# VHH binders against Chemotaxis protein methyltransferase (cheR), part 33

Target 1, 268 residues: Chemotaxis protein methyltransferase (cheR), of Halobacterium salinarum (b0r4j5)
Amino acid sequence: MTDFQTLLEFIETETGFATSYYDESYLDRRVSARMRRRGVEEYAGYLTLLEEDDDDERAELLDTLSVNVTEFFRDEKVWTALRDVLLELADTVRSIDIWSAACADGREPYSLAMLALDAGLDPRNVSILATDIDEDALARARAGRYESTRTADISDQLGFLDNPQEYVDREGDRAFVVNDRVKDLVTFERHDLITGDPKSGFDLVACRNVCIYIDKQYKLPILDTVSKSLREGGHLVLGQTETLPGEVKERFEAEDPRIRIYSRVADT
Short names: E, the ipSAE of ESMFold2; O, the ipSAE of OpenDDE; V2, 0.75 times the mean of E and O plus 0.25 times the DockQ between their complexes.

## First folded at step 23 (VHH; framework vhh_8fcz_2)

Design ae1 (from ad5 with S56G; at its last look DockQ between E and O 0.44; V2 from the best seeds 0.00; counts 0 for: unsure alone 63.1 < 65)
Fold by ESMFold2, look of step 23:
Structure ae1 (fold): chain B 268 residues (1-268), chain A 121 residues (1-121)
Amino acid sequence: as target 1 above (268 residues)
Amino acid sequence: QVQLVESGGGLVQPGGSLRLSCAASGFTFSYYQMNWVRQPPGKGLEWVSAISYDSGDTVYADSVEGRFTIIRDNDKKMVYLQMTSLKTEDTAVYYCAVYDSSGRTDYFDYEGQGTQVTVSS
């Protein structure tokens, strides 16, 4: 067992953060960032620091490890605007095809499904494709079971909805399971945004907070795939802190740049 | 090794202006989105602004929209934050950041020491 593996086991045992559910490269980036901040070069030295320090460093490490954990209705202001987009689509197209690209553990596509139902859309006219390259994440997404943690209250996340009990069943004190009414709207498939073929004909694509693609070498192929997958006039929503580089802006018209919603324009 | 050096902070009265600078080295600067984040006294990090690698798009937190402008110079490997109409709630340590792997507004990986901005009467 490597020093890194020993460190990960300590973290999971002592903090309850499920390191076994995450890609080790992701975890190493976050751990290494803390190590650099503390001036520690070796995993064993960092482990010693964590074992002996009950205070700030354990808390700082847990915070940085949990920063990429997804949540239902992330950034509620965007979801208010998305409700209006869905209502407009219901008036202008017969069926609404939605793509949640890089869906992780499924909270985004399920939030889209719940929003559509909550807005009163006919479920027979809404179809959500949710994709990711990580088959383990997709397996968790298909299960649709989520537990509140010390730092993430599922009930609070679902508070965007007036009647979340219509969409989610409780299991004990902390577990929430997305019910069949919601699951019926969502199909999960593996897809690689960089190397996979573009899809086509979507009315709405959510490509939000793609945490592993931060430079142009990866962001441009992803945006190209997304652009080709939208129909003319289809809507793109990005993460709150994400930019739409000038190289691709010509393909889109800003609907509301402050909440990161765009529409695909005609190729001319 | 990514290095980010922030500067330009100081004490300013409400309604005043400051221009923050961030000098970047140790990576291909023109490939990456750059961000400004801040940490108010006794609070966690807050995302402030982002600029695309080609300056073609800029994004701002609601609290600073219309008052702050993010600018980059890829030739000089610099990013700036032009701050105007400063308010006391803008008091914070300001950091520039490269890696936004989360998309969250309350955490970023930052490398520098930051620069203190204090807005008080």
Scores: ipSAE 0.489, ipTM 0.801, lowest interface PAE 1.9, mean pLDDT 84
Fold by OpenDDE, look of step 23:
Structure ae1 (fold): chain B 268 residues (1-268), chain A 121 residues (1-121)
Amino acid sequence: as target 1 above (268 residues)
Amino acid sequence: QVQLVESGGGLVQPGGSLRLSCAASGFTFSYYQMNWVRQPPGKGLEWVSAISYDSGDTVYADSVEGRFTIIRDNDKKMVYLQMTSLKTEDTAVYYCAVYDSSGRTDYFDYEGQGTQVTVSS
């Protein structure tokens, strides 16, 4: 057994992370990245570090290894700005139509719904479409049940809201279920952003997981679809580190480049 | 196999400049956004800058906006970070990074060994 395999066995045994379910090359990349950040060069050295009951490091490692695509209110500065966008829309349109593209397990669309409610908007005037290509993800999203983990505390995430208890029900110490008040604002649908048809008429499109398709052969069709789905003057929200290709950049005007919010401009 | 190799780090006084380089291989470079991230001493990884695959768009963290410039050369498969007006708080190990398909925006699937930047009087 290699030092790396010994390390993986330890991780699985001591942390419960199922390393055996993942590609070893993937795990190696992720573990190595974490090792570099801790100034450790050898797997055996890192194992020793982990064995010394460094719970914080174990938690960080698990965070590094896990695929956590979505969180409630990820990047609070963005959601603060989105609150203002929603309030502005409420003053300018009769009904707000929002599209959460690539919604994964549903935390983003529910965050949008909760944000709208927390901002005092009339739920009758807010509609959120949440789409993903993954039916299993959508099934999880529809259930709206989430569990806190060592690295992801749902209570902390929901702390962004003024009254988080109004939007979720607790099931035990670690489990939370989004209540019907929130769920009623969200409709889930399977959609392929790459090959599917564009939609239309949205006031706000959240496409913050486009980074999973950073290859331009996927990114361009996605952004084309999104841009066509927005009304003129509608808002696009991207991930904090995501860029717009030159081919589609002219379709948008940056509202706040720092938080990657854009306005759809009229076609020339 | 994806490889990223950073260089250009060093010791510089506050107000000084450095230019970091990253050599990329093992993937279709011109198809992907490239990023710079950094790890300050005793702190977590923080994103610094990104550039689109066609250089049509760049984005910067607030802390470096106006001081840093990200550039890429698709023919050479290089990405650069021109750093000016360096501050002590810019001291960190800098990494060139690219996403795979994890969907995480605060972690990168591919990054190099890093290059040390130290800003000190």
Scores: ipSAE 0.446, ipTM 0.762, lowest interface PAE 1.1, mean pLDDT 88
ESMFold2 (binder alone), look of step 23: mean pLDDT 79; pTM 0.805

Design ae2 (from ad5 with Y99W; at its last look DockQ between E and O 0.12; V2 from the best seeds 0.00; counts 0 for: placed apart)
Fold by ESMFold2, look of step 23:
Order: sequence, then C-alpha cells, then structure tokens
Structure ae2 (fold): chain B 268 residues (1-268), chain A 121 residues (1-121)
Amino acid sequence: as target 1 above (268 residues)
Amino acid sequence: QVQLVESGGGLVQPGGSLRLSCAASGFTFSYYQMNWVRQPPGKGLEWVSAISYDSSDTVYADSVEGRFTIIRDNDKKMVYLQMTSLKTEDTAVYYCAVWDSSGRTDYFDYEGQGTQVTVSS
C-alpha cells in the first residue's frame, strides 16, 4: 500500500469522507493543495499533521475535499427560479426537452426531474437528457443510489422539496434511492462537450460547474456547444461561480444575473 | 511554478474600504478565469467573486454584491478586489484562486498564503 493510499484510508476513517467514491486524481489534487499550504512535500509528513490534528488541519482538509461535491438542488435560489421556468415552458411548448450537461453522478438531472414532478408537470411531456464523459459517474447516476456522509447529508439536500419521500426511497439509515417515477424522466448518455456529436432543440440546458476547470481554449467550444443546443428563447442555467466571456455572452440575455439564468437570443 | 501572492489586507472599521491585490505567475494568466475566495474565522472556504479571462463578465456572491468589485489586469498579471462598505462579517483570510484546466477536480486551486482582512470597531 502506497503512502497516498495509507493517507486516503486515514482520511476516510477519521473524517468519514468516503474517499472510495471519488477519483484518485481528484483526491490527490485536493490533498496536494493542502500539503502545499502547510509546506509539506510528502504524504507521510502530511499524515503526521493529520494524526496530530495540527491547527485543525483535519477540518481544513475536509472542507477542501467537500467543496464542489455534487448535491441535490444545489444553490436553492436557482431552483425556485427554475420552477417558474418549467411552469412557463409547460404553458408554451408541448414537450419540454431538458439537457443536464456534465451531470456527474446524476443529482442535477434527478433534481430537475423531481422539480418537474413537484411543479405538477405531466411526466409524459418532460424529457431530460443527462450526459457526462465519466462512465463511472454515469454508472452511479443510473443506479440513482446515494449515501449520506459526514460532509454530504442527502436528507438536507432534498430539503428543498416539501415531500421528498414521493421521489426517493430510503434503504436503511443512510441510503436514498431515486424511485422509478423520477428515473423514467432521465436518459443517461456518455458525451464529450468538446468533441461529441452536436445537440440541438432543447428548451432548458443546465451547464453548471462545467467550465470552471478549463482554460479558454476549451471553455469557448463547450459554451458554443451549449448555446447552439438551445432553441431560440431556450433557457441556460450556469453555476454561480461561472462567467460568460464576451464571445458567448452576446448570444444571451440575462433573466437574472444573480441566479445565472439566461435566455438564448436570436442568431444574427 | 504557479504562484499567487495576495496582499492589501488589514484592520478596518465597519463601513471602511480596502483593495486586495493578487500577483500571478507561472501560468498563462490571460487564459483563465480568476476568483477571490475567503475563509472566515472557524468557517470553511467561501467563494466571493470571479472575473472572466477578458474581464467581460464578473460575478459575485450575494453577501458581497454591490460592495465588492473584482478587477484584473492581464498585462500586469494582477487581480484585485476592491472592497467597500465593509461589515464585520467580511472578516476572513482572502485568497486569490484559479481553476485548474487539466481535469474535472479541484474547484479552487493555486491558492497563496492569503491576506487577512479584519473588520472591527
């Protein structure tokens, strides 16, 4: 067992953060960032800091590891606004086609499905395509099974809904399984936003927390793909921390910049 | 070797102003969105603001909207946070951050030592 693997086992044991649910490269980047901040160059030395709990380093590490973990109904103010968008779409189009781009382990597309059902939309008229390049994440998404951890309380995440039991089933104390009523709305597909086949005709695209990891050479093609996937007047929702560079920003008008919901304007 | 060096923090009274600076080196600065994040005493990291690589778009956390302004200078490889109408709740260590373009991980990477902002009477 490597020093890194020993470190990961310690982290899971002491913090309850389920390191086995995450890509090793993801964990290493987060751990290495903390090591650099503490001036430690080797995993064994960092393990010593964690064992001693020097300056609350365990808590600092846990915060770093859990930042940007996916969650149901992430940024609840956005979801209140999205309910209104879905109701408007139900009044204006026969069938609502939604794309959750870079859906990770599926909590976003399932949140969209739950929101549509909770808003009273006819499930026969709602279709959600959920895509990601990570096949392991998609496998977890298709299973629709999520376990609460110290850093990710599934019950709290579902608290946006008044009656989450209508959409998920509990398995024991910690596990939540998205039921078939919700799963029936969502189709999962592997898709590379940069190189994959083009998509079009969507009424709503969620592209949240995708472009925060890349330089402009890749960010622009991703945003170009997303903008072209929407029909005129279709809605784009971005993550709170994501910016639209000038080349793409002009294709949209902001419905509310604070919530990062936009409408696709006509091509010119 | 990527480096981010924050400065400009200090002690200020409520309602006061500060301007934070971040000097960046070791990467192609003009390719990346830049961010400010902060860590209040005893709390986790909190995202504050972001600016697109071309300065055409800026976004802010609700708690600072209308009070803070993010600015960048690609020629000097600098990012700034102009803070006004400071509140005691703004007390934190402030970090400049960049997203890593090589993967899907590490949401706020390349943090420096940070700069302490303390807002108290």
Scores: ipSAE 0.506, ipTM 0.790, lowest interface PAE 1.9, mean pLDDT 83
Fold by OpenDDE, look of step 23:
Structure ae2 (fold): chain B 268 residues (1-268), chain A 121 residues (1-121)
Amino acid sequence: as target 1 above (268 residues)
Amino acid sequence: QVQLVESGGGLVQPGGSLRLSCAASGFTFSYYQMNWVRQPPGKGLEWVSAISYDSSDTVYADSVEGRFTIIRDNDKKMVYLQMTSLKTEDTAVYYCAVWDSSGRTDYFDYEGQGTQVTVSS
C-alpha cells in the first residue's frame, strides 16, 4: 500500500468520507492542495498531522473534499460533462449562448467562461448571460473578486483547469480576481425567475442554485421560464436537489440523470 | 466551525421505521437549506431529501418519496428524517448536509461521521 492509499484509508475510516467512491486523481489533487496550505509535502507527514489534529485539520480536509454550490467548478463530473457539451455545441452552432440563472456571486458563470476558454473555444463565439434577483450578489459577481476562506480554497477550486493563472490574477495570499479575458464573456443583469419574462435562444442554461431560494409553489414558474428560454435540443443543468415538476417533465429528456443534465425536447 | 452530527441509525427489519436526527452548529442554521444524503455499501453518495430554511419546501428523491419525511426545528437547530416502510436498499450511512441560502449557495456534504442504517431480515 502506498502512502497515499494509506492516507485515503485513514480518511475513510476516521471521517466516514468514502474515498473509494471518488477518482484517485481527484482526491490526490484535493488532498495535495490541502497539504500545500499546511506546508506538508509528504502524504505520510500529512497523515501524521491528521492523526495529531483530530478536529480542525480533519474538518478542513472534509470541507476541501466536500461539494460547494457556489464554488468554481463545483462537481468535477458535471463540469467534465459540460466541457463535452460545449465542444459539441461548438461543432453545431455558430455562437454558443449560455444562461447562468441565479448566478449568485458569479463563480458559476465565470466557471463556464473559463471552461469554454480552457476547452479552446473562440471567445468571440461564446456569450454567457448571468442573472440573479439579488443586486448585491450581482455587484459582487461583477467585481469578480474572491477570497479563499477556511471552507473555500479558490486556488484548489481552480485546480480543475490546466492553467488557472491564465484566467485569474492574485491579490495577496488569499484574494483572486477574474481577469478581463474571462469577464468579457459574461454579462450580468437582474432578473426575477419567478415573475420575469422568459428569455429565448439559449443553448445551455445552468439553473443549479434555485432550490435554496424558492418555495415549492414557485418551482413551476421558474422551470417554465427556463424551459421556454432554451432552444430545442438545448441543455439544462440543474442542481443535485432540483426536481422537475410533472408539468414540465415532458419538456425535457435526461442526458445524464446522475449529474442532472437534460435536453430540451420538441413541443408536441 | 460548521458541525453536523447525525444520530438515530440502527438495525431494523424491512417495513420498519427509524428517525434520524442531525444537530447543527457553527453557522446561522435558519439561513440554510438542510439535506440528508446517504452512501450505500459499495456505492457513492446519493441525495435523499432537502428542506428549505423555513420548512416551506421539502424535496425527496424518487426512491424515498412517500416513505421518508424531512423536518427541521430552527429553534433547536435540528433536522430530522423520519423513515418508514424501510427497504433493504435503504441500507446506508446517512449524512446531514447543508446548502447556504443566505446569499450564497455553498453545499457541505457532511461534517460528521454519519449514522449507519441497516435494513435486514
Scores: ipSAE 0.064, ipTM 0.529, lowest interface PAE 1.9, mean pLDDT 87
ESMFold2 (binder alone), look of step 23: mean pLDDT 80; pTM 0.810

Design ae3 (from ad5 with V98T; at its last look DockQ between E and O 0.37; V2 from the best seeds 0.00; counts 0 for: pae E 2.6 > 2)
Fold by ESMFold2, look of step 23:
Structure ae3 (fold): chain B 268 residues (1-268), chain A 121 residues (1-121)
Amino acid sequence: as target 1 above (268 residues)
Amino acid sequence: QVQLVESGGGLVQPGGSLRLSCAASGFTFSYYQMNWVRQPPGKGLEWVSAISYDSSDTVYADSVEGRFTIIRDNDKKMVYLQMTSLKTEDTAVYYCATYDSSGRTDYFDYEGQGTQVTVSS
């Protein structure tokens, strides 16, 4: 094992960030950026720094490693189409079960909850499961508190909705807090898409922007798990630039392939 | 290490056709989605197209859908972009990439030197 591979194994073991699912070049760029900031030029030295109870550096490293660059209502055209999906489901099923399969810090599942409420769905009939492997991201997601930065304006992200004040409260100058009406629809859980408990019976699964950095030996099991979690006629949403490989693709009909919405077809 | 070498660019008239090639080496090519991205004059990079590792799924930006076709050959470790009905706004340097680089992340590792496409009347 190289010093870099040893470092990656430590990160995965100690933090739960699944380094084994990502390309080493992607990881190295981010790790090296943190090493430069700390004045450390060798992976072994950086590993020692992380081992010596430096919780601040571990947190900074995880922030840098995040693949999930999230925003509310990411790629707004998909959310117009998802509103139609939710309305169709409301006419078809009594209870709408939704899974946000890589929820990061929670903006995607909260966007789904807000969309359901904004579309007029009965909140007692909507349940959103939001999962991720990253415990620090889930902690932020449960809090539901987001601050605008000079490069990320939360108010602009919420601009997809006509009346965002119905779903979020302002806290001070830059903070936005998702209110209890929205939070009540969402349950957060740590889940590994390959090794976690089997899931089934979902009407809609969002698995967006998580597979773009994972090689096929893990991408296929993840997509297989997601595919099998859907009821017949359930909907899958992928990120706009993500592809659906052939081993899984025949289980679906393209609903809106340009925005990556699919319907699960009957098994044959 | 990882190398991506683009070729096949040139000067073409509007309505014309051109085929870009990308030769890949230094990684397990058949494991990864491949993309084309482009940089128009004086503008930032924009994503053009993606193809799954097994060629079973392709995705295109709205601006090129119906006119461009992405193709890969895993045996030869090649990615192609077949361009037809070219427009002046397609003028750009074209790059192949193993990951989505269209502003979703600044991950540009393995990007080659690019190949210039100029569409001019």
Scores: ipSAE 0.386, ipTM 0.738, lowest interface PAE 2.6, mean pLDDT 82
Fold by OpenDDE, look of step 23:
Structure ae3 (fold): chain B 268 residues (1-268), chain A 121 residues (1-121)
Amino acid sequence: as target 1 above (268 residues)
Amino acid sequence: QVQLVESGGGLVQPGGSLRLSCAASGFTFSYYQMNWVRQPPGKGLEWVSAISYDSSDTVYADSVEGRFTIIRDNDKKMVYLQMTSLKTEDTAVYYCATYDSSGRTDYFDYEGQGTQVTVSS
């Protein structure tokens, strides 16, 4: 057993993080990144650090390893632009249909819902579908309960809104629960973006977490699916650092390439 | 084993130019978007630029837009960052990186030691 594998066993045993369910190379990259931040060069040294009951470091490591692909209003400039998109849609369509693809723990679809409400849109005219392949993530999303961590303050994230207290209820000092006003706009469904069928008729598709599937063999079918799910003139919002491959680029026109918002163009 | 080796950094005066290189190995290079990130002194890691696996699309941080150009050579498994009109605030250790597998856009997988870029008069 390598020093790294010994470290992984420790992490799994002592923290409960299921390292065995993850790709070892992924874990190595993430652990190594954390080690660099702590100025530790060797896995054995890092293990020793963790063994000395450094709860703070264990917490930081878990945060590093955890799949946290979404945050409330991540990248505020994008959400400011999305506000305008929603307002425009409200003037042009009877009802707005939004798809939050790969929604993870649900913070993105709830952000969309909150954004719509905060913009003054009638909740009766907004419908958000949120999908993910991970049933556990969807379960968390449906619960709509979130806790601030050492690296992520939910209150700060919600600060994007003028009156965040209208959309969440506090549970204790660090916990927040999305209220029913927001939840009523969102429906959760399991969906595989790679192998599942495309949907249809959406005005806006948020696929900002595509970066988890950076490999071409996964990225192309995902983008094919979302492109087919948009109506002509519909909007696609990608991750801030996400690029469009040539195979699907012709299906879109950049609205704002800086913040990765696109319009679906008619097929030729 | 994924390996990313950066080079090309150095000391340059404001307004100058540098070209960074990154040699990649240990994965199917042509299947992945590549990124440049940087860490200024005393600051956190920040994303700089990205290029699609087929070079059909590029994107830049606002701070470097119009000054930096990202290029890749899939045959050589190389990614480059041409930097022009360099500013003092561009001083940082630059890293070549792939996406964080967790899907976090503000986190990147980088294995290399980076290359130091210092812009100073």
Scores: ipSAE 0.438, ipTM 0.755, lowest interface PAE 1.0, mean pLDDT 88
ESMFold2 (binder alone), look of step 23: mean pLDDT 80; pTM 0.810

Design ae4 (from ad5 with A50S; at its last look DockQ between E and O 0.03; V2 from the best seeds 0.00; counts 0 for: pae O 8.2 > 2, placed apart)
Fold by OpenDDE, look of step 23:
Structure ae4 (fold): chain B 268 residues (1-268), chain A 121 residues (1-121)
Amino acid sequence: as target 1 above (268 residues)
Amino acid sequence: QVQLVESGGGLVQPGGSLRLSCAASGFTFSYYQMNWVRQPPGKGLEWVSSISYDSSDTVYADSVEGRFTIIRDNDKKMVYLQMTSLKTEDTAVYYCAVYDSSGRTDYFDYEGQGTQVTVSS
């Protein structure tokens, strides 16, 4: 067993992160990046660091590794809860405004749109803004075309919905295109979560791909921006391993800490 | 395959200037924000500067504001860091960095080998 594999076993055993489900080369890149940021050059050295019960480093590592793979309806528990959130919002507000931050290739915002439609919401009363810093990703997102791979079956991903055929059109054996009914709910915009201005008035913000920047300190600007963009009583959904910076914790109450859904509280 | 190759580092006296270069390949350069980060001795990486995909926006760390200038050439797929009024605390390995396109675009997943900048009298 290599030093790297030993490190991965430790991570999985001690943190619960399922390293075995991820490509080893991917994990290596991410772990190496984290190591470099901590000034550690060897896997064994990094393992020692982690073994010394550096909780902060373990948390940062998990944050680094927790790449929400851009999948439709990833983590069904979260999306089940989000359905309830959308239904609640439909009863309380005239129009639901959703922000999908760091939307990558668009699977998350389209999932939100599909979820809203599948829940029976009036499309006229739902608006989703999807932003990313990467214009190439946004171009892909706007196209809304996805292909199944050997490891990612789009049809299976869309199985969360009762009638997925209502939301996508098939192109050949493996390609799917999000239809206009879904696309009409989503607007794409380039935005830098770190340096960009806060938005406002959102009922729900999905920020499941929040990450550490170069340093942990740069996570704060992201969450500050997101928190300011939510209305009072609005909802924030983070990634599975994401935590709120201490500086912004008072701005939120946990709705379901297990799936990282929070409510925006009034400022004191 | 994303590749970033930094150059231009060296030894310089306090108050001196250096210009770093980064050659990028393996991705759609003109669609990405480009960044410079640095790693001082014994410390972790710290952000230095960023430039938007179309050069419409530049941002700098407080520590380098007014002294450093980031520019890019999308035709050449190059990003530069002009450093002036260098200080001893600017000593570090400097890296060109770009966001990951896999879904976490606020994280620097790609860096070059770096170029050493040493500011010393």
Scores: ipSAE 0.013, ipTM 0.304, lowest interface PAE 8.2, mean pLDDT 86
Fold by ESMFold2, look of step 23:
Structure ae4 (fold): chain B 268 residues (1-268), chain A 121 residues (1-121)
Amino acid sequence: as target 1 above (268 residues)
Amino acid sequence: QVQLVESGGGLVQPGGSLRLSCAASGFTFSYYQMNWVRQPPGKGLEWVSSISYDSSDTVYADSVEGRFTIIRDNDKKMVYLQMTSLKTEDTAVYYCAVYDSSGRTDYFDYEGQGTQVTVSS
């Protein structure tokens, strides 16, 4: 095994973080950030540091590794506001078309589907398109099967809902499978937000935690794509830490800027 | 190589004010959203605020909204955090940050050494 792979095995053993669920580039970025902080340039040296009795660095590493990219109902205040958006849409349009742009392993689009059902919407009137460029993530998303680990509790993530058992089935002690009534609302496809075919006519687009990693030469085309995909009066939701630069911001009116929900305005 | 140098931290009394600065180099500063994050004693990093590359949009964590103001100067390659009405829970090491563009995470990367803010209770 390489020094890096030896380090990953130690990390999984010592922290309980399931390194096998993440690609190595993801893990290396997080590990390298800690190594830089500690002034350590080699994986073997960092492993030695982690093997000592001082658990401060082990805790810092676990915190860094555990920052979630995806979870059910991420940032619960947003989901309370999204319930109101879905109810308003149900009163104003015949059929609600939703796009979860960059859906990762599917927890966001399934959260949208569960929210729609929980709010009492007719499932025949809700359609969720979920896209990502990562076909392995999409395969996991289509399966809709998620396991709790020592560091990720699926039951806690679903705690936003009063009765999550209506939407997921338990398989054994740790596995949760999104049931067919939820899956029926969601269609998964591969789509590149920069180079893919344009989309249009959506009532709600969730583009959360995608643009925070991209310089403006990629961020602006992505935001342009999502802006154009919305009908006038359609809703955009961004991740809490994401900003909407001026080239695109004028196309929107803030519904709730604190939780990053916007309405597409008429062209000037 | 991306470099971020934070400064302007110090000791303040509750209710006081402080302005943090961050000098950026080694990347095209005007292309990137800039962020402030902080690490309170004994805790992990928490996000504080962000500003779009053209300053047209700013966002804040609930805990600081209305009290902190993020500002940037693309000509000088500087980002600032103007802090007012400081509370003891604002005690932390503050970092400015860009995101790692190699993956899809909300992980903050390319942090400097930070600047200590201590609010005496």
Scores: ipSAE 0.529, ipTM 0.804, lowest interface PAE 1.7, mean pLDDT 83
ESMFold2 (binder alone), look of step 23: mean pLDDT 81; pTM 0.818

